VHH binders against Imidazoleglycerol-phosphate dehydratase (hisB). Designs and how they scored, part 9

Target 1, 187 residues: Imidazoleglycerol-phosphate dehydratase (hisB), of Pyrobaculum calidifontis (a3msg0)
Amino acid sequence: MSYRRETRETLVVVELVPGAVAQVETPIPFLTHMVETFLFYAGLGGRVYAEEKRRLDDGHHVIEDVAIALGRALDQLIGDRSAVARYGWAAVPMDDAFALAAVDLGGRPYWVVKAKLPNVAIGGYPLPMFPHWVRSLASEARATIHIYARGRDPHHKVEAAHKALGLALRAAVSPASGVQSTKGVLK

## First folded at step 2 (VHH)

Design h12 (framework vhh_8h5u_2)
Fold by ESMFold2-Fast, scan of step 2:
Structure h12 (fold): chain B 187 residues (1-187), chain A 125 residues (1-125)
Amino acid sequence: as target 1 above (187 residues)
Amino acid sequence: EVQVVESGGGLVQPGGSLRLSCAASGFTFSSYDYYMGWYRQAPGNQHERVAIISSGGSTNYPDSVKGRFTISRDNAKNTGYLQMNSLKSEDTAVYYCAREWLGDYYSFPESFDYWGQGTQVTVSS
C-alpha cells in the first residue's frame, strides 16, 4: 500500500507493509520518533518519508501532511471495512502518564483528543500540533479516534498516546470474526 | 463578569482592510492552557475557524485566508487581534473570538468557551 503527497511546501511518501520494520524519516525528530512508535505498536512497517521544500511555519505543514499521507495509506490498507474487526482500544501507562485510545474504522471520520499539553516543542514538534495530527489522520483514514491522556510529563503523555493509538489500530484492522448468519440466512 | 467583546467590524470595499479586536474581561487569554482563535459564520453556512494562536505565538490559518489574515495576542492588554487584508466578498460574516482548551480539539463550534456577540464584517462594493 503506497501513497505520495506533494505540495508546494512538502513531499511525503508512505508505504505500509504489515509485519515489516518501519523506516521513518522526517525533518522533525520527535515526529519521526512518534510515527515510528505508532507504526511499531500498530504492527505496521514499510517507509514513511517526509521533506520540507521550504519552511513557512513551526513545522505545521510537514506535521499535518505526514498525518494526511499516513491516513490515506491506512485507508488503502484497510480496504473492505466489513472484513475487519473495526473496533479496537488500548490503555498504555508510561511512568506518570496514562493514555487510552479507541478506534472505529467504520468509515466515519471523527476525533477527540483530551490531553492537556503545554505550549512547548519537543524535538522540533510543537505539542499543540498533536490534536491536529490526530485530526488529519482520522479524517483521511476515515476513522473515529478517541484519545485520552493524563500525566505531568508531556513527552510521556504524547508517547503513551501514540503507543495506545497503535495498539488500538492493530486490534481494529484484524480480520472480522468469520461468516455471519442473520435470521437463519448464511452471509 | 466573564465576557468577550469583539469589535472593529464594519462595511469595507473589496481589497480593503479591517483590524478586529477581542477584549476579555473576567478571564485572561494569557493562560498557557488555551489557544485563542477567530471564527466566522456567514448566513446559511456553518461556522469555520479562520485563525488560531497559542500562548507562545504559534499560528495556524486555513488556505482561504492564509497570507491575508494575521492573528496576534497582547497578553499585557488581555486582547486578541485579527488583521484582515485584501478582503473579498467571501469574507462577509459575523466574526467571533473564543478560547480553546489546548488538550481538546473538536470540529467547530460545539465546545468552545466564552463566545461573545460577534462583530459583523461586510465586504461589498
Scores: ipSAE 0.000, ipTM 0.109, lowest interface PAE 17.3, mean pLDDT 80

Design h13 (framework vhh_8h5u_2)
Fold by ESMFold2-Fast, scan of step 2:
Structure h13 (fold): chain B 187 residues (1-187), chain A 125 residues (1-125)
Amino acid sequence: as target 1 above (187 residues)
Amino acid sequence: EVQVVESGGGLVQPGGSLRLSCAASGFTFSDDSYAMGWYRQAPGNQHERVAIIYSGGSTNYPDSVKGRFTISRDNAKNTGYLQMNSLKSEDTAVYYCARDWEYYDSGEYGAFDIWGQGTQVTVSS
C-alpha cells in the first residue's frame, strides 16, 4: 500500500510490502534507523522516503510527517479489521533497556507512552519527539498503542521500543486464526 | 500569574547582533519540568522554532540559524536569552518565548502553556 504526503516543509512517500526488505531514507539519521528497525520487526518492507524542502526546525515536521505517512499506509495495509488478530504485544530487551509494546487495531486511535526520555538529540532526533511520533502513528493507523520502556541508555530504550512496537504490530496484523470449539457429535 | 516578557528587539543592520531576553514570572526555568524555546513568525509564514534548551542543557537549532544563534538560561535571574549574531534580512520577524514540557509520557509534545507578547526584530539598512 502506498501513501504520499506533501507539505510546504516536507515530502514523504511510503510504500509498504509485507515480507520485503525496507529501503528507508530520511534527513534524520536516528529516525532512519528507528523506522528501519520498526519495519524489520513488523515484517514489512518497501520504501519510506522523506525529504525536507527546507530546514525550518530541528526535524519536528519530518518526524511528524513520517509517522503520519506510515500510519496512513498501515491503515490501508490492514484493510478489513475483522479479518486480523487485532491484538498484539511484545517484550524486548536490549542490554540495560527493556520495552513492552501492545497494540489494538480495533479502529480507535489512542496512545500511551511511558518512557522517561532525557531531553537530548540522538542522530538529529530530539528524543522528546518519540512519544509524539507514536501519537501520530497511532492516530493515522487508527490503532491503540501502549509502550512502556525502561533503561539507562536512551538509545537502547528507544530502539527496544521500536523493536517491541514492530513485533506487536506483526502479531496484530496476522490473519485471525481462531475457530469456535466443536461441540457435541457432528452429523 | 504565569507569564513571560520578551525584550531586546529592534532595528539592526545586516551582519549585526542582538540579544533577546525572556523574563519569566509565576514559574522558574530551574524547574526541570520545563524546556524553553524561541520561536519566530515573519509575515506570510508559519511560526518556526529557532532554538530550544532542555533542562539538561542540550540545545537544538534549525540549519537556518545554526552557528549564528545561541540559546541560554540564567536560572538565578529566571531569564532566558537568545544571542543572535550575523543577522540577515531573512531573520526579520516577531520573536516569541515559550515554555514547554521537559518530558513526555502519554502527554503531547509541543504543547505550550505560555507564549509571550513577542518582540520585533527588523534587519535592514
Scores: ipSAE 0.000, ipTM 0.178, lowest interface PAE 10.5, mean pLDDT 83

Design h14 (framework vhh_8h5u_2)
Fold by ESMFold2-Fast, scan of step 2:
Structure h14 (fold): chain B 187 residues (1-187), chain A 124 residues (1-124)
Amino acid sequence: as target 1 above (187 residues)
Amino acid sequence: EVQVVESGGGLVQPGGSLRLSCAASGFTFSEYDYAMGWYRQAPGNQHERVAIITSGGSTNYPDSVKGRFTISRDNAKNTGYLQMNSLKSEDTAVYYCAAGYDEYSWEDLSYDYWGQGTQVTVSS
């Protein structure tokens, strides 16, 4: 249920517990808030801890390493993919913003993020890193993730996207019932 | 840090010309559909939009300056401009540059960044 990633640049520790409250600590305030938001809406808690050992490069390493560790922990948590619903989606409004997320936990790593993001940082998080964060999460979780987000306020847009992704994941990891294969094999 | 900084203001006689510049740092005009606008506030507490240029290059002007003012942008220099011709005493104001993410060009922009302003005085 836990995953530890240590490099020359960062240390990330993730422990995911369904139904628990999340304790998230990273050196980037907006990353901390977005990860906490994602986990809350995903129905997952536990611990996410990240620290920088060396000089930060606009947060690129820690943002990517947190996504990698989360993805690996999620892959371990899912385990037998025939035991989960597999597909999930959610549409989330947040004032001016609207986000749509869809997830397939079928073991195929793929990502699509369609969101216009300004080249600015919010709370130490360079917004152009958000698609890269999704890519790393999808790759390590062995999931296909699609996110489409619109809105004038980039803070609301990125936050709505994390809420939608969380809700979509929550649906996708729910227990399987009946047939999950188009070939009629019971799972 | 993210900011926009105006320059080019000054004193000019009626009928004269001025070119204002708006330099952006911490973001780029061309990269993520940012729009840029110029606003002014006259001594009489008038706060009005003077010009806007959208991410797609569309421009808009109020009738008071249409044909006299031209807004443009140089994406390579990450700088916007306001060319002001045939200046009138009524154009005297503090001019502000604003930059905002242009998600919906069909309505008024929500500007993320505002400069501190540059004074333009038209007086004989």
Scores: ipSAE 0.013, ipTM 0.192, lowest interface PAE 8.5, mean pLDDT 84

Design h15 (framework vhh_8h5u_2)
Fold by ESMFold2-Fast, scan of step 2:
Structure h15 (fold): chain B 187 residues (1-187), chain A 125 residues (1-125)
Amino acid sequence: as target 1 above (187 residues)
Amino acid sequence: EVQVVESGGGLVQPGGSLRLSCAASGFTFSSSGYAMGWYRQAPGNQHERVAIITSGGSTNYPDSVKGRFTISRDNAKNTGYLQMNSLKSEDTAVYYCARYTVRYSESGTYYFDYWGQGTQVTVSS
């Protein structure tokens, strides 16, 4: 499954391969790390490439465009929504931080992100962009995503959230089974 | 609250020298935790890493500045430095100090997780 998005400001190419190692290249270090983290915990690899043709902002366009392209690639990967478990969730601690993510791949785009994030940038990634990244991903993947995170270190909060989202997605895309399936969040 | 604040930028002639300082607050160095680095961005260009120093004191530089720039730090003061010698017009950029964290997926590699507002360095005659 591959997807290519090109605008006047960015080029993003995504190819997702279940079980493979991810190769992620973006001009924003923290975005690169968070996408690598998300994919690793989701059990997905392949390639994510992003470039800025010209930086006219603080990375807003490339952060958003990566989320859009990932969401589109995920939509293609999921395919027949009746064939997957659909629901997934995970709770992930990371030192002082704790994140809970829940996903419904039912085809309804919706998002909730509850995390108290300062107006600061980490590795070129303005933290106020994280809820927008989730919104774009949810919209293009046609998924409902809920994220709740708490902690003192905002880096740990955002990273724990990406781990939890990855694990929740991994559970949600597992093959559909009958009533009382045990294929939810695996330990 | 984690912060890094740069200082020491300015105007200098080609062949001159500048020393940048980076004051960190809200965290302290530890043997397992953090490294300091410097990034720069010239107008219209992508960000470029120019120096990193690990908790063990190891340093790394790209070929563009190797032999001319020296990174150092004072762990007790949580302050990093970039000594820039033999400056060229191509070194003109905004310089950013960054905190690095070891990546969980790749032991021994670093990514930066906080950076400051930057300090302008202009090399012009």
Scores: ipSAE 0.000, ipTM 0.154, lowest interface PAE 16.3, mean pLDDT 80

Design h16 (framework vhh_8h5u_2)
Fold by ESMFold2-Fast, scan of step 2:
Structure h16 (fold): chain B 187 residues (1-187), chain A 125 residues (1-125)
Amino acid sequence: as target 1 above (187 residues)
Amino acid sequence: EVQVVESGGGLVQPGGSLRLSCAASGFTFSYGSYAMGWYRQAPGNQHERVAIIDSGGSTNYPDSVKGRFTISRDNAKNTGYLQMNSLKSEDTAVYYCATDIEYTYWGSDTYLDYWGQGTQVTVSS
């Protein structure tokens, strides 16, 4: 359950282990914190390592590349999609903020992110990159992800969203007694 | 209340340039960093998208205006813009600004909730 992505701009290594403690190292402090939060609530650990080889952007490549590598590792971890619950959701409050996430691991990449995100950076993470992070994760995990977040504090909003996504994924990957589709066929 | 108001329309000669502005009130781009789009409607037509910018700054344009129109926003001023260059008679229309107070992305499409009243652009000699 490991995936390695190396480009001219970044190197990302992801190893996902269910039930383990996560060790996350990236050059962007808030990205590190959000990935740790997501994995903890997803019930996943192991290693996430990212580095920037060149200063070719303001962290945009590493944020996207981490999401891509996580999505690929998740796709490998899920394996047989008929063997998992497929659907999961969670609603998470964090003071003034509230996030709702819903996930379908049916093999169809799609995403919806509805959140007010100020054009500021928290711990080196430009918050407008969060919807792009979700897009990349959904695309590579072959999942449909819906996230709705509301609140005044942008830190609470984004953190609540990562907690909700983690919990939703945890439910969606849990073992199933059978196929959870009315079609009976999963891609 | 939340609303957007267009300005900068008018009469311009073919080959000319015009810059449209979209002033937002009741919310702030500096807090929201929201998706914004420009749409136009000529008599007898449906609204057509001519430019969109998402929360991350990615832009998209139809072939009819690509290379001539540029969408941008100034979050500090709560204002969006459409720079229109090399204007043609077929660009004559009422131009609308639309935005969402929450970023929404539906696959390749962006859903926008708040529309202005429009500003007339006439390209004629």
Scores: ipSAE 0.005, ipTM 0.189, lowest interface PAE 10.1, mean pLDDT 83

Design s01 (framework vhh_7sr4_2)
Fold by ESMFold2-Fast, scan of step 2:
Structure s01 (fold): chain B 187 residues (1-187), chain A 123 residues (1-123)
Amino acid sequence: as target 1 above (187 residues)
Amino acid sequence: EVKLVESGGGLVQPGGSLRLSCAASGSIFSIYAMGWYRQTPGKQRDLVADITSGGSTKYGDSVKGRFTISRDNTKNTVYLQMNSLKPEDTAVYYCAADLYYGWDSYPEGYDYWGQGTQVTVSS
């Protein structure tokens, strides 16, 4: 499954392959690291490539466009939503930081990100862009995503959040394993 | 519980350098996040820099590239190396320590504060 997004500002190409090694290349070092982390914990590999055609901002477009392309590629990968587990969650500690992520691949785009992030950039990534990255991913993947992260170190908070999201997505995309819905159990 | 004592402040010319030190005593230093804050006359307290127990750092926008925070767990000390000092850096500098215990809320989350040390950058 692959998706290509080209605008006046950026070009993003995503090809997701379950169980493969991820090759991630973006002009923003921390974004590259976070996408690699997310994919690794999601059990996904393949290729994520992003380039900036013109420098128009502080990386805002590249960050959002990578999330959009990833979300579209995930939507394609999921395909028939009746064939996957749909729900997933994970709790991940990282030193002082703790992140909880929960995902519903039910086709409803929604997001909640509760993390206190300072207005600073790490490796070219303005941290206030992280909730926007989640929003774009959730919107294009047609998923409900909840992320709660706490801790003193903002690098650890954002990294723990990406690990938790990856693990939650890995659970949610797994094949349905005979678990019955709540309504079905009561019939 | 931890007790903090700052040192290294003083008068310096524009373009000069100073190194502030904050010595901690009481509890196990290595588990604490440590920070430097400053209060400029007529302004609110601002984050200068902080460093986690794991060594990750964060800087205020006005000091990035000029100041460096570091810690020495064998000496129970956190340092702030200040280079290319400007008159705008004149302030009282405070050392702070925090043990993670729940939801993050900077700067209100810091449990312990030093007495402050004056830094004056003369014209």
Scores: ipSAE 0.000, ipTM 0.104, lowest interface PAE 14.8, mean pLDDT 83

Design s02 (framework vhh_7sr4_2)
Fold by ESMFold2-Fast, scan of step 2:
Structure s02 (fold): chain B 187 residues (1-187), chain A 124 residues (1-124)
Amino acid sequence: as target 1 above (187 residues)
Amino acid sequence: EVKLVESGGGLVQPGGSLRLSCAASGFTFSSYAMGWYRQTPGKQRDLVADIYSGGSTKYGDSVKGRFTISRDNTKNTVYLQMNSLKPEDTAVYYCARESFYDILTGYYSDFDYWGQGTQVTVSS
């Protein structure tokens, strides 16, 4: 599935292909690394391209627009929500850090991110933007996402969170085998 | 575990220059805001300058235009270039790994970690 978002500030192109290798290019190195990590653990590849046409902030629009485009591409990829497992979760350690992610693809956008992050940037990515990145992804993918992350090293903390989210999504999008909806038709 | 080692302090004449260095270890340096603070006897520590990863900086009003903070993430070092020094700049200067504010919880997660300090004396 493919999605293209163009504004006065950014251009983002996302093409998601299950089982393929991901090629990710953004102007923010840590965002590139985290998107690559998320997709790899989600079992998704293809292309994610982002460029900044106009600099109005220090990457806020690019980070948000990449999450929006990914979320919409995921919504298209999921398609019939009654055909997927719907629920997924994963716990991922990374040295001192530990992250837990849980996903519900029931068509209701909601997010919870519990992670203490310093007000600093890693590779051009202001860490306080991570919860907002999750919010945009959840909103556009029409998913409920819960993330809990602990640890002393904030790089490990955020990376573990992206791995956990990827694995949880991978489980949630797997085909529904003998599963029936107990709450009616999914959105 | 967290260790901050300052250098470059000393005695200078008014109008002179000094460059302070702070070598950091025991944490992921590039992930934290770093700052320089100063303290005179009987007073609280004042912010001189701080710097976020990626280059965003903030300066105290009394040093703006005279001092420049910078960082080198490959060397895990933060610097303070002090120009046009005045007698009132005389103080012990401290390097700090700054506490962070978690906007989701509304609380600070950590406290600042401090170096031992380096004396700067501006006197004729």
Scores: ipSAE 0.000, ipTM 0.090, lowest interface PAE 19.8, mean pLDDT 82

Design s03 (framework vhh_7sr4_2)
Fold by ESMFold2-Fast, scan of step 2:
Formats: sequence, structure tokens, C-alpha cells
Structure s03 (fold): chain B 187 residues (1-187), chain A 124 residues (1-124)
Amino acid sequence: as target 1 above (187 residues)
Amino acid sequence: EVKLVESGGGLVQPGGSLRLSCAASGFTFSDYYMGWYRQTPGKQRDLVADITSGGSTKYGDSVKGRFTISRDNTKNTVYLQMNSLKPEDTAVYYCATGPYLYGSGWYEDYFDYWGQGTQVTVSS
């Protein structure tokens, strides 16, 4: 499914294709890497393209706008929420780091992020923007997302979080098994 | 040495207005989430309003349409404009910042830094 978002600050184009390889292009190297990681573990590919028309901040608008566009594309891709498993979670270690993510695709936008991050930038990405990225994604995908991440290396911590979120989403979008009736009855 | 200093609280009559300010120091303000929360005795702190680095806002249901949150990154300050104040708005108002986002559970566990609070009293 495809989605285009254009503002005074950015242009973002997202096209999600299940099972394909992701082509991700943004002006922020670590954002590109994290989006690639998220999509790979989510079992999603296609294209994510972002550009800054002008930089009014340290990439805050493009980071949030990429999350918004991804969330809208995910909402469109999911479609009928009664047809998916709805719930998913994953726990992912990455050396010193550990991340837990849980997702509910029930149509309620909500987020909880507990990932104390230093005020540093990695590859042009101010790490305090990661919770904002999750917030925007959850809001637009109409999903409840919980992320907990800990570790000493902030790169590993954020990367583990994106892997966990990808795996949790992959489980949540899986087709619902059987009949959704509690009695298993077919008409 | 992150510091948040609230100001602008006080006594106001129902229907009145107040503007709260939170002066921040010790971190790169523009990179951080900023929020206003309030607490009455015997109750947990509740979200009043928040604003992301990119300017996206969210409001508690009881204050929508009456309160406006804004930020000035050149002054490292977040504001809460409070209009049409009601007696039930009486509370200690806290400024908060950090990479944690409150969504459910205990919100104090989700924030790195809190101000000392400023009292708002809506009464005659």
C-alpha cells in the first residue's frame, strides 16, 4: 500500500509490500538503518523515501514525518482488523541491550516507551526523537505500542527496540486463525 | 543537571485565565518531549497537555478547547495557556521532560525529570 505526505518541511513516500526487500532512503543515516531494520523484521519491504525541503531543526520533522507516513501505510495495509491476529510481542537481545515490544492492532492509538536515551545523535538522529517516532507510528497506525529497552550502548538499545517492534508487528498482522467465533461455528 | 522551573501559578476566579511557564536548562531543549501534568491531593498525576520536539500536541479530555500548550526553543521554555478556568482545574501543575512517553501505567516511571510544581487555585 502506498502513502504520500508532503509538508512545508518534508516529503515522504511509503510503499509497503509484504515479503519484499525494503529500499529506504532518508537524509538521516541512522533513521534509514532503523527503518530498514524495522521493516526487515516486520517482513515488509517496498520503498520508504524521505527528503527535507529545508532544515528548520536537527531532523525532528523528517523523523516524525517518516513515522507518520509509515503508520498511515500500515493502517492501509492492515485493512480489516478482525482478519489479523491483532496481538504480537517480541523480546530481542543485542549484546548488552535488551528490548521488549508489544503491539495491539485493535484500532486504539496509544503508546508507552521506556527507553532512557542520552542526548546524543547517532548518524544524524537525535536519540531523544526515538520515543516521538514511536508515538507518531502508533498514532497513525491506530495501534497500541509498548516498548521497553535497556542497555549501556544506546545504538544497540535503539536497534534492539526496532527489531523487537518489527517482530511484534509481524506477529500481530498474521492472518487470524480459523473462525473468530468463540464456539468455532461456521454458517 | 537538568532543571525545570515552573512559574505563573496563582489564584484566579472561575472563568479566568492563567499562563504557566516552564524554564528548562541542562539539556538540548529542542530535542525533548515536554509535558504539563497536574495532581490533586489523594490522586495520581494526570496528563494536561504535551508537545513533541516536532510540535505535535496532545491534550487531556477535560481541558481540550480551553488549554493550549506551546514551546519556544530559543528561550528553552514551554507554556500552558489556561482559559475558561473551572474549580476542578485546581491542582499543582508540573512540568516534565524526557525520552519517556506516558501511555499507560505509572507515568512517573516514564519521565526522567520533573519540576517542583506550581499551585493553581480556581476559587473566589
Scores: ipSAE 0.005, ipTM 0.230, lowest interface PAE 10.6, mean pLDDT 83

Design s04 (framework vhh_7sr4_2)
Fold by ESMFold2-Fast, scan of step 2:
Structure s04 (fold): chain B 187 residues (1-187), chain A 127 residues (1-127)
Amino acid sequence: as target 1 above (187 residues)
Amino acid sequence: EVKLVESGGGLVQPGGSLRLSCAASGFTVSSNYMGWYRQTPGKQRDLVADISSGGSTKYGDSVKGRFTISRDNTKNTVYLQMNSLKPEDTAVYYCAAGDSYLFGYSSSWYETEYDYWGQGTQVTVSS
């Protein structure tokens, strides 16, 4: 699935292909790294391209627009929500850091991010933008996303969160058993 | 801005009682994990009591049966009722608040998980 978003501030093009290698290019190095990480653990590849036409802030627009475009492309890729497992979660350690992510693809956009992040930028990415990135992704993918991350190293903390989110999404988009179960156990 | 303000500390005789209060602003007590910790100079903080958003409580072994944690959602305040006070209860008592949405299932919240801390209130049990 493919999605193109162009505004006065940015241009973002996303094409997601399950099982392919991801080619990610954005003007923010840490955003590029985090998107690559998310897609890899989600089992998704293809292309994510973003460029800035004008900078009105500290990268807010491009960070948000990449999340919006990814969310829209995910919504298109998922298609029939009754055909997927819908729920997924993952716990990921990364040295001192630990992240837990849970996803519900039920069509309700909501987000909860609990991560103590310093007001600093890593590779051009202001860390306080991470909850905003999750918010935009959840809104456009029509998903409920919960993320909890702890750790001393903020780089490890945010990276572990992206890995956990990727793995949770991978589980949530897996094929449904073909028979509904009120017990909640897949065959 | 989230703020926790403790009150009710003071000097008391052994065997006496005190009630500490923690008033929260910019934050909802009933929706979050709330805890009381105490600290003596040169030592690390110890859990005194905590209460989950669902009302489950946990107490430190040294205070179990003597102290009671409670909350008044209308006043957005958490209390610690301290009975049968002992000299070893002398410490600065801190109110703490943390998000219980993801890991609030247990009656205990780890110190490192609390997001907000009050300034502390001194409790001194004489001699």
Scores: ipSAE 0.000, ipTM 0.138, lowest interface PAE 12.1, mean pLDDT 83

Design s05 (framework vhh_7sr4_2)
Fold by ESMFold2-Fast, scan of step 2:
Structure s05 (fold): chain B 187 residues (1-187), chain A 124 residues (1-124)
Amino acid sequence: as target 1 above (187 residues)
Amino acid sequence: EVKLVESGGGLVQPGGSLRLSCAASGFTFSSYAMGWYRQTPGKQRDLVADITYGGSTKYGDSVKGRFTISRDNTKNTVYLQMNSLKPEDTAVYYCAASSPEDWLEYVTTGYDYWGQGTQVTVSS
């Protein structure tokens, strides 16, 4: 599925194709890397393109707008929520870091992110923006997302979180079995 | 008011020993995990040792077998016994305290309070 978001500050285009390789372009290197990581582990490819028309903050607008566009494209891709497994989770280690993600594609937007992140930027990405990125994704995908991450290296911590989220989403979008009692319910 | 006050740092020759102390006040010490971190000029802070409220310990690879962390809940103090000191142990040593509410970062990160640090210099 495809989605285009244009504002005075940014332009974001997302096209998600299951099983394809992702091509990601954003003006923030660490955001590009994290989105590539998330999509790879989610089993999704296609294209994610973002540009800033002007920078009025520390990348807040483009980070948020990429999450919004991804969430909208995911919502469209999921479609009939009774046709998917709905729940997924994954635990991912990365050296000193550990992340746990759990996802419910039940149509209820909610998020919990518990990770101590220093007030620093990695590759142009202010780390305090990560919970906001998850919030925007969850809101637009109409999903409940819980992420817990710990570790000493903040790069590993955030990367492990994106891998865990990708794997959890991959499980949640898997086809549902044919013996469920809530057939025909859309959320 | 929460305070962590480090003491015991100083100049010592290679092969020598020092004992660092961190006196804690303003919180229920026995419920907190305590740790020691160190930082050398131009580098990030690294874990030296930590100890849970129950007494379980973890050490950084470079100090394992030479340093010992301990705590005295009666005195609200955490200690770092440093033996067989090497020039590479030269750093500012920081005391840290982690709230039990940060259980997911209890033993390695997530420290709520930091001391001001104490300098340890290993040189002849």
Scores: ipSAE 0.006, ipTM 0.131, lowest interface PAE 10.0, mean pLDDT 84

Design s06 (framework vhh_7sr4_2)
Fold by ESMFold2-Fast, scan of step 2:
Structure s06 (fold): chain B 187 residues (1-187), chain A 125 residues (1-125)
Amino acid sequence: as target 1 above (187 residues)
Amino acid sequence: EVKLVESGGGLVQPGGSLRLSCAASGFTFDDYAMGWYRQTPGKQRDLVADIYSGGSTKYGDSVKGRFTISRDNTKNTVYLQMNSLKPEDTAVYYCAKDTSELYSWLYEGNYFDYWGQGTQVTVSS
């Protein structure tokens, strides 16, 4: 599924293709790496392109707009929510770091991110923006996302979180088993 | 069964140095994170430094660049080298063994199951 978002500050284009290789291009190196990681573990590929129309010191608009566009594309990809497994979770270690993610694709946007992040930037990505990225993704994908991440190396902590989120989403979007939902709440 | 014994505390002038040692016994030392905490009367214990089984370290903001934590797995001992000591470093210093690395990691809290008796460090002129 394809989605295009254009504002005065940014242009973001997302095309998601299950099972394909992802080609990610953004002006923020660590954001590019994290989005590529998330998509790889989610089993999704295609294209994610973002450009900055106006130079932004902290990358705030680009980070949020990429999350919004990804969330919208995911919402379109999921389609009929009664046809997917709905729930997914994963626990991912990465050296010193550990991340747990759980996802509910029930159509309710909500998020919880518990990760102690220092007020620093990695590869142009201010780490305090990570919870905001998750918020925008959850809101636009109409998903409940819980992430718990711990670690000494903040790079490993955030990367483990993206891997866990990807794996959790992959499980949640898998086709529902042979039993049809007995409630119409997810339509 | 588990025993932690601190040593090396004392009185020192501002700008001086001290090295604290913690001898551990009664558990598989190499498998556990070890830490140093300090407490001033009327306050809760604060993290000074900790060291994971693999050697990675973390320091409290007030001691970064001045203190160094290390461990010797052959001696089952953890050390705290304290340099450029300040009056504000005056406290009782405690050695601690992590309860369960997984439990500590999941809750992001101070979940040590064993603490030593503490050793007094006093920095004054």
Scores: ipSAE 0.000, ipTM 0.138, lowest interface PAE 12.4, mean pLDDT 84

